VH-VL binders against Cytochrome c-554 (cycF). Designs and how they scored, part 31

Target 1, 133 residues: Cytochrome c-554 (cycF), of Cereibacter sphaeroides (q3j2p2)
Amino acid sequence: QDARQIERMIEGRHGLMTLMAHELGKLGGMAKEETPYDAEVAGKAASNLSALASVISPELFPKGSAVGEAEDSEALPAIWEKPDDFAQKISGMEEAAAKMQAAAGTDLASLQGAMRDLGAACGSCHETYRQKD
Key: E = the ipSAE of ESMFold2; O = the ipSAE of OpenDDE; V2 = 0.75 times the mean of E and O plus 0.25 times the DockQ between their complexes.

## First folded at step 18 (VH-VL; framework fv_bermekimab)

Design f3 (from j1 with light chain A34N; at its last look DockQ between E and O 0.81; V2 from the best seeds 0.00; counts 0 for: pae E 3.6 > 2)
Fold by OpenDDE, look of step 18:
Structure f3 (fold): chain C 133 residues (1-133), chain A 124 residues (1-124), chain B 107 residues (1-107)
Amino acid sequence: as target 1 above (133 residues)
Amino acid sequence: QVQLVESGGGVVQPGRSLRLSCTASGFTFSRYTMHWVRQAPGKGLEWVAVIWYDGSKKYYAESVKGRFTISRDNSKNILFLQMDSLRLEDTAVYYCATGDYIWGTYRTYYFDYWGQGTLVTFSS
Amino acid sequence: DIQMTQSPSSVSASVGDRVTITCRASQGISSYLNWYQQKPGKAPKLLIYAASNLETGVPSRFSGSGSGSDFTLTISSLQPEDFATYYCQQYYSFPLTFGGGTKVEHK
């Protein structure tokens, strides 16, 4: 892929993560009881998050888009060194998001329970494949 | 991919000490609270202890408080249970299990991954 | 401490039967209640978390309901692999406590 295409994918995955963080923020606030639990808001946020998570794919991470290879990239070379593991992490994220979608609109305890796996999925991927500050 | 393997069980005499280990793999060990749960032969499940992800907090069942010590080595992915002043009623299979994921403000103490357990028994 | 009273202690059933297990907490625990399945010689397996949420990979014939102090685990149509012992567990507060267990046996 050419430089322009790579930049588009980087911008795309950054936007995706930003939107995911937005929805996660709603769920997280309720889970931490910083904001009152609202089943409708939680359900909608979880639905949005699940949809967004389903967009994550290796296609958003083309070769040549690693840290040091392209501007504004935080993607570590390990992504392309361990493609199977990376794919598993993506699947794990999608599964955790689906779990949240099924649970978030039920009650606070359910939302909190699903948040555990969701946070773990995010952390697991970022710890291995995202550049640390 | 997640795996927990308990070890250290065996036959002991009352009043003696024993140290159990649980070796974890396949997940970020240091981000999870870890628990010990035991089961006497033919009996139900009994929660024993929990340790926070960084070891900063520990809670124990009243039946083992003052005698058992839970600890962990995150650099080696190992959970420990030091059992002192052992009693006959401590006879059980001891399981280690995963707990919460660094969400200290959440109540999410369900056990989704367990080891195979290690048996502690007493000599006659 | 919160005591969990599980009933019945045992139940005889046949394949295809509807099986219901009850768990009562000594005080209100909201929905902070889990259900486990355990087969002989094996570690427990999480079935339901937060009273009514099916854990990933668990068959849909399992369901949980209840809130406050009364909870129910239901197997809509018992399968051969479902003969086991089931436990409820509260995580509303420490110490964490389990019910006494319910053994589902062949009739």
Scores: ipSAE 0.865, ipTM 0.938, lowest interface PAE 0.4, mean pLDDT 95
Fold by ESMFold2, look of step 19:
Structure f3 (fold): chain C 133 residues (1-133), chain A 124 residues (1-124), chain B 107 residues (1-107)
Amino acid sequence: as target 1 above (133 residues)
Amino acid sequence: QVQLVESGGGVVQPGRSLRLSCTASGFTFSRYTMHWVRQAPGKGLEWVAVIWYDGSKKYYAESVKGRFTISRDNSKNILFLQMDSLRLEDTAVYYCATGDYIWGTYRTYYFDYWGQGTLVTFSS
Amino acid sequence: DIQMTQSPSSVSASVGDRVTITCRASQGISSYLNWYQQKPGKAPKLLIYAASNLETGVPSRFSGSGSGSDFTLTISSLQPEDFATYYCQQYYSFPLTFGGGTKVEHK
């Protein structure tokens, strides 16, 4: 039962991160001017991203679900070795997503301005807590 | 946590050179566009130069173009400003400041982290 | 180069006052404008980016408005810690340029 619960949490957090990357991709494409800015698309993407960030919680990362302990896991053991820092990185991601939600639907300048913190928050967490592959 | 510390300022004679350094910590320096901004005593702020996160692009204020060179060493987390052919008008406190994160192709150059500055003056 | 004109150059105010600072660009700059606060002997601090977006941790009594060429920073109810010099800065194009500053002084 524990093994099935671990598998469900890994599947859930992978899906969560995939959806976040999808929404981030829309915002990033507009910020780089690779796709035209669209206030409604940007506002919705930012709203979705904020909602997804709010779901990130310790229950998605049960012990025994690290890379090397469970199949399909990308989560580094550092999550459980530095739980206070991991929590702080998640809080930073939620804050950056909220900043983007406040800015994205206003205009391109506002969207671009909020991308700084969002990119930094995502990168900071992944560099420490996610296996690259 | 985020810290920028400038050094290398001092008293110099006109026509001489100085090299300023800005040491960064508490963030991933190699992912940020970096700037130099200066402020003459009792005066307003003046942007000096920018360098992309990877060093691929550099821009300068007209007043320093051809005399100043911005550079960075991402392996040591250091930003540099080489100041040649110094003039009295270059008297200022020089700040380093962070620019955009990772994608220096955005039009978003606000300065959210600043050092406390290093003073460049001339001998009388 | 885009010239940024701030007005007034100084204002005397009391705690609780509404303070309004204006910044005018020599050409249209869309919303590519930031506001900074600087206290004596300290580095500037970002308040507002992209004309109207509050930076993280900035009190809600600060607000920015405007687009194009005319921009306004408003402090809705001045607090003791708000006595400082304020700068606007455009980032529409290089070179990046600042306004001349507005000193908000205690009456």
Scores: ipSAE 0.385, ipTM 0.806, lowest interface PAE 3.6, mean pLDDT 87
ESMFold2, look of step 18: ipSAE 0.000; ipTM 0.516
ESMFold2 (binder alone), look of step 18: mean pLDDT 90; pTM 0.918
ESMFold2 (binder alone), look of step 19: mean pLDDT 90; pTM 0.924
OpenDDE, look of step 19: ipSAE 0.779; ipTM 0.914

Design f4 (from j1 with heavy chain R31Y; at its last look DockQ between E and O 0.84; V2 from the best seeds 0.72)
Fold by ESMFold2, look of step 18:
Structure f4 (fold): chain C 133 residues (1-133), chain A 124 residues (1-124), chain B 107 residues (1-107)
Amino acid sequence: as target 1 above (133 residues)
Amino acid sequence: QVQLVESGGGVVQPGRSLRLSCTASGFTFSYYTMHWVRQAPGKGLEWVAVIWYDGSKKYYAESVKGRFTISRDNSKNILFLQMDSLRLEDTAVYYCATGDYIWGTYRTYYFDYWGQGTLVTFSS
Amino acid sequence: DIQMTQSPSSVSASVGDRVTITCRASQGISSYLAWYQQKPGKAPKLLIYAASNLETGVPSRFSGSGSGSDFTLTISSLQPEDFATYYCQQYYSFPLTFGGGTKVEHK
């Protein structure tokens, strides 16, 4: 049923974002030098992040799943008002995650450069398409 | 998508002032630290100044310190360079440049995005 | 201030040649180095960040290497569009500084 499907997609995208935040936290901690740089930990986190980013798709955002339309949704109606821009931002996040995957295991400077660009891609999408708290 | 457009360059006399502008679009301007970089005709690149994303910090090359003032208006997406007490050695194309979405946490002071430049030169 | 010494100042090359440009910092800068390409009348274009990482859209014939004080930009097989001036830039500390440039020109 539609309501059951919508609930499942909201739960799924919330879990996806939580796992992405987990991997970003490891990379961010190293980038800020709050934890020591570790090339293998960074490489694994970036690989996981790239895999998670590749799962982001429009099917996780069915009509009727916006904030105010479904429980626990934080997705703004702009997603369905500007579908081409939303798709482009998803593609941008996938590209930024791939750059992080290529750079994270090289050295701290490489990780920091890729983190700058990844942070911009994540922030750009959330500024437009996620309800802020 | 990202666009930086400089304006305000021209032909001036030594000792006078100019104000350069850089209009930004295609990104959230208030999250980017902004720089001016100049290039004398036929010469290399010289970094001039930086202003933090929120305007809280400014740094200048020693060659322009005390004469140039960098500023920004985040509500209009404009970066400025006020150039006072101009000298012949200030002759250059002036670029605004950016790329640093996050400042102060990462050492990432390199430039993905550049404007087309605006020329400052002197009349005889 | 960190002085960046770039060599050579000019290189005459043919399409298909391997071109190597070096950049030396007056002190250790880890891998905080970028490379730019500039064509006449145009703004610089970022090629490489953090010494070795290609920017989006940059062809794989470009590569960067080095850390500490000595850095190299390599073009493995020069193409017609690669005739340009190349600059290194350190971003380890302020003031940000560029190398003097290397003009890659037709033989």
Scores: ipSAE 0.617, ipTM 0.862, lowest interface PAE 1.6, mean pLDDT 89
Fold by OpenDDE, look of step 18:
Structure f4 (fold): chain C 133 residues (1-133), chain A 124 residues (1-124), chain B 107 residues (1-107)
Amino acid sequence: as target 1 above (133 residues)
Amino acid sequence: QVQLVESGGGVVQPGRSLRLSCTASGFTFSYYTMHWVRQAPGKGLEWVAVIWYDGSKKYYAESVKGRFTISRDNSKNILFLQMDSLRLEDTAVYYCATGDYIWGTYRTYYFDYWGQGTLVTFSS
Amino acid sequence: DIQMTQSPSSVSASVGDRVTITCRASQGISSYLAWYQQKPGKAPKLLIYAASNLETGVPSRFSGSGSGSDFTLTISSLQPEDFATYYCQQYYSFPLTFGGGTKVEHK
């Protein structure tokens, strides 16, 4: 792929993560009881998050888009060294998001339980495949 | 892939001390609160103690407060339970278990992963 | 401390039976309740959290209901592998506390 195509994918996955963080922020605020629990808001946010999570794919991580290879990339080379593990992490994220979608609109306790798995899914991927600050 | 392995149990005399260990693998240990739960032979489950992911908070059951100390070494992925002034009623299988994922503000203090347990008994 | 009263302490049942176990908290705990299954010589296994949410991999014949102070674990159709001891646990506040357990055994 050419440099422009790689740049588009980097921009795309950054935008995706930003949008996911936005929805997660709503859910997280309620889970931490910083904002009152609202089943409708939680349900909608979880639905959005699940939809966004489903867009995560190896397609967004083309070869040549690693840190040091492309500008504004935080993707570690390990992504391409361990493609099967990377794919598993993506699947795990999608499953956690789906679980949140099923739980968020039920009650606060259910939302919090789903958040536990969701956070773990995010962390497990980023810990291995995202450049640390 | 998550694995918790307890060790350090054995036969001890009343009033003595014992240190249990729980070695964790297959997950980011430092991101989780960790718990000890014990079970006397033929009896039910009893929560013993919890430690926050960074060791900043610790809570104990009243039955062990002042005698037991929970701690952890995140660099080695090990959870500890220092048991001092042991009593006959402390006879039990001791399990380590995972808790919250760095969400100390979340009320999710249930246990999704458990070790096989280590038995602490007393000499007669 | 929040006391968890579990009933019955034991139940005799046959394969295919509907089994119901109840747990009552001494005070309101919202939905902050978990259910565990334990087989002899093994560590407990998480079945349900937040009163009604099945843990991943748990068969759909298990279900949890209730909120506030009264909770129920139901096995819709008991299978051979379900003979075990079950525990409820509140995580509304510390100290965390378990019910006394219910042993599901062969009739």
Scores: ipSAE 0.746, ipTM 0.901, lowest interface PAE 0.6, mean pLDDT 94
ESMFold2 (binder alone), look of step 18: mean pLDDT 92; pTM 0.947

Design f5 (from j1 with light chain S30T S52T; at its last look DockQ between E and O 0.35; V2 from the best seeds 0.00; counts 0 for: pae E 3.3 > 2)
Fold by OpenDDE, look of step 18:
Structure f5 (fold): chain C 133 residues (1-133), chain A 124 residues (1-124), chain B 107 residues (1-107)
Amino acid sequence: as target 1 above (133 residues)
Amino acid sequence: QVQLVESGGGVVQPGRSLRLSCTASGFTFSRYTMHWVRQAPGKGLEWVAVIWYDGSKKYYAESVKGRFTISRDNSKNILFLQMDSLRLEDTAVYYCATGDYIWGTYRTYYFDYWGQGTLVTFSS
Amino acid sequence: DIQMTQSPSSVSASVGDRVTITCRASQGITSYLAWYQQKPGKAPKLLIYAATNLETGVPSRFSGSGSGSDFTLTISSLQPEDFATYYCQQYYSFPLTFGGGTKVEHK
């Protein structure tokens, strides 16, 4: 892919993560009991998060879009060195998001339980494949 | 892929000390609270202790408070249970188990992954 | 401390049977309850969290219900691999406590 196409994918995945973080923020606030639990809001946020998570794919991470190769990239070379593991992490995220979608609108305890897997999925991928600050 | 392996169990005399270890792999150990749960032969499950992901908090069952110490080495992915002043009623299989993922405020203190357990018994 | 009273202590059943196990908390715990399955010589396995949510990989014949103080684990159609001991556990507050267990045996 050319430089412009790579830049678009980087912008795309950054936007995706931003939107995911927005929905996660709603769920997290309720899970931490910083905001009152609202089943409808939780359900909607979880639905949005699940939809967004399903968009994550290796397509958003083209070769040449690693840290040091392209501007504004936080993607580590390991993504392309271990494609199978990377794909598994994506699948894990999708599953965790689906679990949250099923649980978030039930009650607070259910939302909190699903948050365990969701947080783990996010952390597992980022720890290995995202540049540390 | 998650794996917990307990070790250190064996036969001990009352009043003596024993140190159990739990070696973790397949997950980011330092981001999880860890628990010990024990089970006397032919009996039910009893929660023993929990330690926060960074060791900042520890809670114990009343039955072991003052005698047992839970600790961890995140650099080595190892959970410990120092058992002092052992009593016959401490006879049990000791399991290590995973807890929360850095979310102490989520109140998700149930156990999704367990080790195979290590047996602690006493000599006659 | 919150005491968990589990009943029955044992139940004899046949393959295909509907099995119901009850757990009562000494005080309200909302939905902070988990169910485990344990087979001889093995560590417990998480079945249900938050009273009603199946853990990943758990067959749909398992279900949990209840809130507050009274909870139920149901196996809609008992399978050969379901003969085991089941435990409830509250995680509303420390110390964490388990029910006494229910052994599901062959009739």
Scores: ipSAE 0.817, ipTM 0.920, lowest interface PAE 0.5, mean pLDDT 95
Fold by ESMFold2, look of step 18:
Structure f5 (fold): chain C 133 residues (1-133), chain A 124 residues (1-124), chain B 107 residues (1-107)
Amino acid sequence: as target 1 above (133 residues)
Amino acid sequence: QVQLVESGGGVVQPGRSLRLSCTASGFTFSRYTMHWVRQAPGKGLEWVAVIWYDGSKKYYAESVKGRFTISRDNSKNILFLQMDSLRLEDTAVYYCATGDYIWGTYRTYYFDYWGQGTLVTFSS
Amino acid sequence: DIQMTQSPSSVSASVGDRVTITCRASQGITSYLAWYQQKPGKAPKLLIYAATNLETGVPSRFSGSGSGSDFTLTISSLQPEDFATYYCQQYYSFPLTFGGGTKVEHK
């Protein structure tokens, strides 16, 4: 346990979430028909999102890195109170991202269909484990 | 739990008018694009009309265009179908229907949720 | 308008049979296709959306396949509660249109 290491893990997981939001934004823009559907862009965004989701691991959430314990943290203490549920939510996000990866490059209808599961998985984790703004 | 309840069906004479209502509960009605779908007795399903979540766009099947008007009151969570110049061919159970999506975000014009239907028939 | 041609119009089947229903669009609709089940006196129930995605709570014996203009609904092992009429529906463009229906009935 190192205070500088905790700070670097918080910074790292913030960057990870920002990149995931960036890729999700491309998919969401196409799903809402706010930007034109592009199979290559959608496929790449979904592949990137799946890779980013696979990096989410408990080592990014060391003890002492909760909101109120460390500066700039938004992670709720429930992460450490319910580790099995947190792990299951992460697995759910990985599964939803994989479904999107299989669907996004096919056509817009398939991308929109997979967005339902992906949106639910993201919301489920944040409702329990992220401090609301 | 999402609920859609149609009312206003009944027995009418050809050429008359009728207004159907659909009362919605269990979801944020003003986020959902709403549809009417009908089914003549013993026949298949026929889409009738759609109204956008905010009322800004409406589309009709050719068979009812110019005679039917879809509308909504988002403050009361009610969808309407005004049916004018009714014809014998309009005999059907009329359903209101919508999909499970957040307001206006995706093209998901399939129907997760249906009302029980209200029957429109004619007397001779 | 996109015409949806569904076949067969009826199927006589026994519990345990594999049932296949086809639907053809008069033009390409990519994967904007849904399947419904309807029992007498009731509203339709969504089974499949986006051609292949199973709606929540629908048994896994139901599956959808196809894209473009040719689509299939399969019931891998028919159960007593599956005797019903099935409809496909395109949602690629307005007007939304349904297939003519396929009645699955007990031998």
Scores: ipSAE 0.362, ipTM 0.782, lowest interface PAE 3.3, mean pLDDT 88
ESMFold2 (binder alone), look of step 18: mean pLDDT 92; pTM 0.942

Design f6 (from j1 with light chain S31N; at its last look DockQ between E and O 0.28; V2 from the best seeds 0.00; counts 0 for: pae E 17.2 > 2)
Fold by ESMFold2, look of step 18:
Structure f6 (fold): chain C 133 residues (1-133), chain A 124 residues (1-124), chain B 107 residues (1-107)
Amino acid sequence: as target 1 above (133 residues)
Amino acid sequence: QVQLVESGGGVVQPGRSLRLSCTASGFTFSRYTMHWVRQAPGKGLEWVAVIWYDGSKKYYAESVKGRFTISRDNSKNILFLQMDSLRLEDTAVYYCATGDYIWGTYRTYYFDYWGQGTLVTFSS
Amino acid sequence: DIQMTQSPSSVSASVGDRVTITCRASQGISNYLAWYQQKPGKAPKLLIYAASNLETGVPSRFSGSGSGSDFTLTISSLQPEDFATYYCQQYYSFPLTFGGGTKVEHK
């Protein structure tokens, strides 16, 4: 595969992260009470987030798609230097998303509790594998 | 290690105001919603006020509305409580408190982290 | 405002005893209920949130139950470090309110 395939994968993972951020924004807005808690909306957002997290795979991070190697990439080279750790962080995000799916539609406190694990999983991955501003 | 350290307590004379400070360390202060909670000597806990992580919203207990002002300086990691028109019943240990911050969430309603408190005494 | 009523105000107990503390809200609050432990001269420590969820690092001998308006904190086998005052707190709506406290004292 060629440069066009790398560009398609970068576009794909950006789109995936944008959709995840959209669903997370709904959950976060309710958790912070910037928007009213709505069990149905929270449950659907968590279900969507879990589905999106399950699609994160090494195929979205081909060699040559790191920051400084490909236009508009924010992925740090550490992804390819520590593939087992990156995979473990992805699994952690999937697990945290599943916990949110089980909790979000129950009540606000359950949603808030599950956000702790989700935030930790996402932050752990981003601190190691995503370029910081 | 998360640390919250209150300061500025003391004896307040009639006609004076007092400003409490809470200095935060060990976490990203600008992502945490902050509260003040007080406890009169030998009495229970009373929630006083909250300020959102970005300062955009503030809420007060009825007992302090119009007299106390909560504020924050995120560049210095400091939470403030300006206490005007103090009354005898404002005598208490004042705690700053917050909840553990998870990305995109707001934990302002129950408190994982507390300072050790600063004593305010109204002396008429 | 939502009033929180704790009972008993105090209890005398021995190490190894089961201790039960109750908290009643003046209206339904679903499960938006937290429990705290406070020792003299110290800040409160969170034990339970959402009525029954144990905060990380809290020993499993602590448990919470209830929903709606009636809630219970249970210490299954009292330890020496558990002598303290316990508070419930509702977070269903502002203003946030605490119960009056329950002091657990050594016999």
Scores: ipSAE 0.000, ipTM 0.512, lowest interface PAE 17.2, mean pLDDT 82
Fold by OpenDDE, look of step 18:
Structure f6 (fold): chain C 133 residues (1-133), chain A 124 residues (1-124), chain B 107 residues (1-107)
Amino acid sequence: as target 1 above (133 residues)
Amino acid sequence: QVQLVESGGGVVQPGRSLRLSCTASGFTFSRYTMHWVRQAPGKGLEWVAVIWYDGSKKYYAESVKGRFTISRDNSKNILFLQMDSLRLEDTAVYYCATGDYIWGTYRTYYFDYWGQGTLVTFSS
Amino acid sequence: DIQMTQSPSSVSASVGDRVTITCRASQGISNYLAWYQQKPGKAPKLLIYAASNLETGVPSRFSGSGSGSDFTLTISSLQPEDFATYYCQQYYSFPLTFGGGTKVEHK
C-alpha cells in the first residue's frame, strides 16, 4: 500500500479506538459506581462497543504502519511478526465485547463481571502490540 | 491459556513456618488481584487472603490474620503465602486463584482461574 | 461476616433429573454470588457469577437465580459429568465466604 493508504488506516484505527473508549467510558463509570447504573444506557453502550469491536481486523494494520515507519503510529512490529497471536487477540476482544453486550443491560453486577473480560482483552492486546508511553 | 502452579506444600510440625508459591503464566499477572483459597481434606472451601495487583492492599480471613502474609513479585509472576505459627487446623490443599482485573472498585471478587493446589499437612 | 448456608448438603440423583441447590446469605448481598463445581482431586471451576450469569463454556443446563439473600443453582437435566460438589460464594464484602457445599451423588 502507498503512504496515503497507510495513513488512512492509521487514522481509521485511531478513530475506532477513540469511539470504543467513549462507549467504554460509559460502562466503566457505571461499573465503578461513579455514575448511577442505567440499564438502557448500558445496553446501548455495550451494543455500540460490540459493533465497533467487530470492525477491528488485520486490515486496519497494514505492513508499513508500524512505529517508526509511519507518522502517529503506536503499532509495534510484533503485530506482523506474530499474526496468528494478533488475530487471536482480536477474536478475544470481540468475544469480550459480545459478553458485555449480553450482560450490560441486565444489572450492575453482570456489567461488572463482563468488565473483567473486557478490560483483560484490551490490556492483553495493548500490552503486547501497542507502544508504551 | 492461563496457568497457575502452586508449590511449597509438604509435611510440617506445628508452630513452624512454610512458604507457598504460585507461579503464573499465560496472562498479565501484574494486572490481576490474586487470592489464596484452601480446602481441608474432605471439607469445604475457605477463602484465605487477597492481594491487589500492585500489592497496595491485602485482606485476610480472621483465621489466619497475624500468622499468614500474602505477597507477590510481579517481575517474576509469582504469588506467595508466608505461613507462620502453623496449626493443625491449617491442614489443607492451598489453591491460588485469579481475581479481578485492576478493578478493585468493581466488586468482582470471584475466582475464574485456579491452580492445581499444594497440600500442607502435619507430622505426628 | 456473611454466612452462607447451602442446602441440601448432599443429594442423590439420576441422569436426566432436575437438581436444585439452595444458598442463603445471612444478610442481603444483592446478586454478588458465584457458583462453583468441584470434582474429586480437582480445583473448583467457576460456573456462574452475578447470581445468574453463566461463565463462558458452561453448559446451558446450568442456571442460577435469586437476589438479596436466597439463591438457587439448577441443573435442568443432570448429565454423567455433573456428579460433583457445588459451592456458592458471596463476594458482596470481605471476608469472602463460601457455602458448605452440596454433593450431587449417583442414586
Scores: ipSAE 0.815, ipTM 0.922, lowest interface PAE 0.5, mean pLDDT 95
ESMFold2 (binder alone), look of step 18: mean pLDDT 91; pTM 0.941

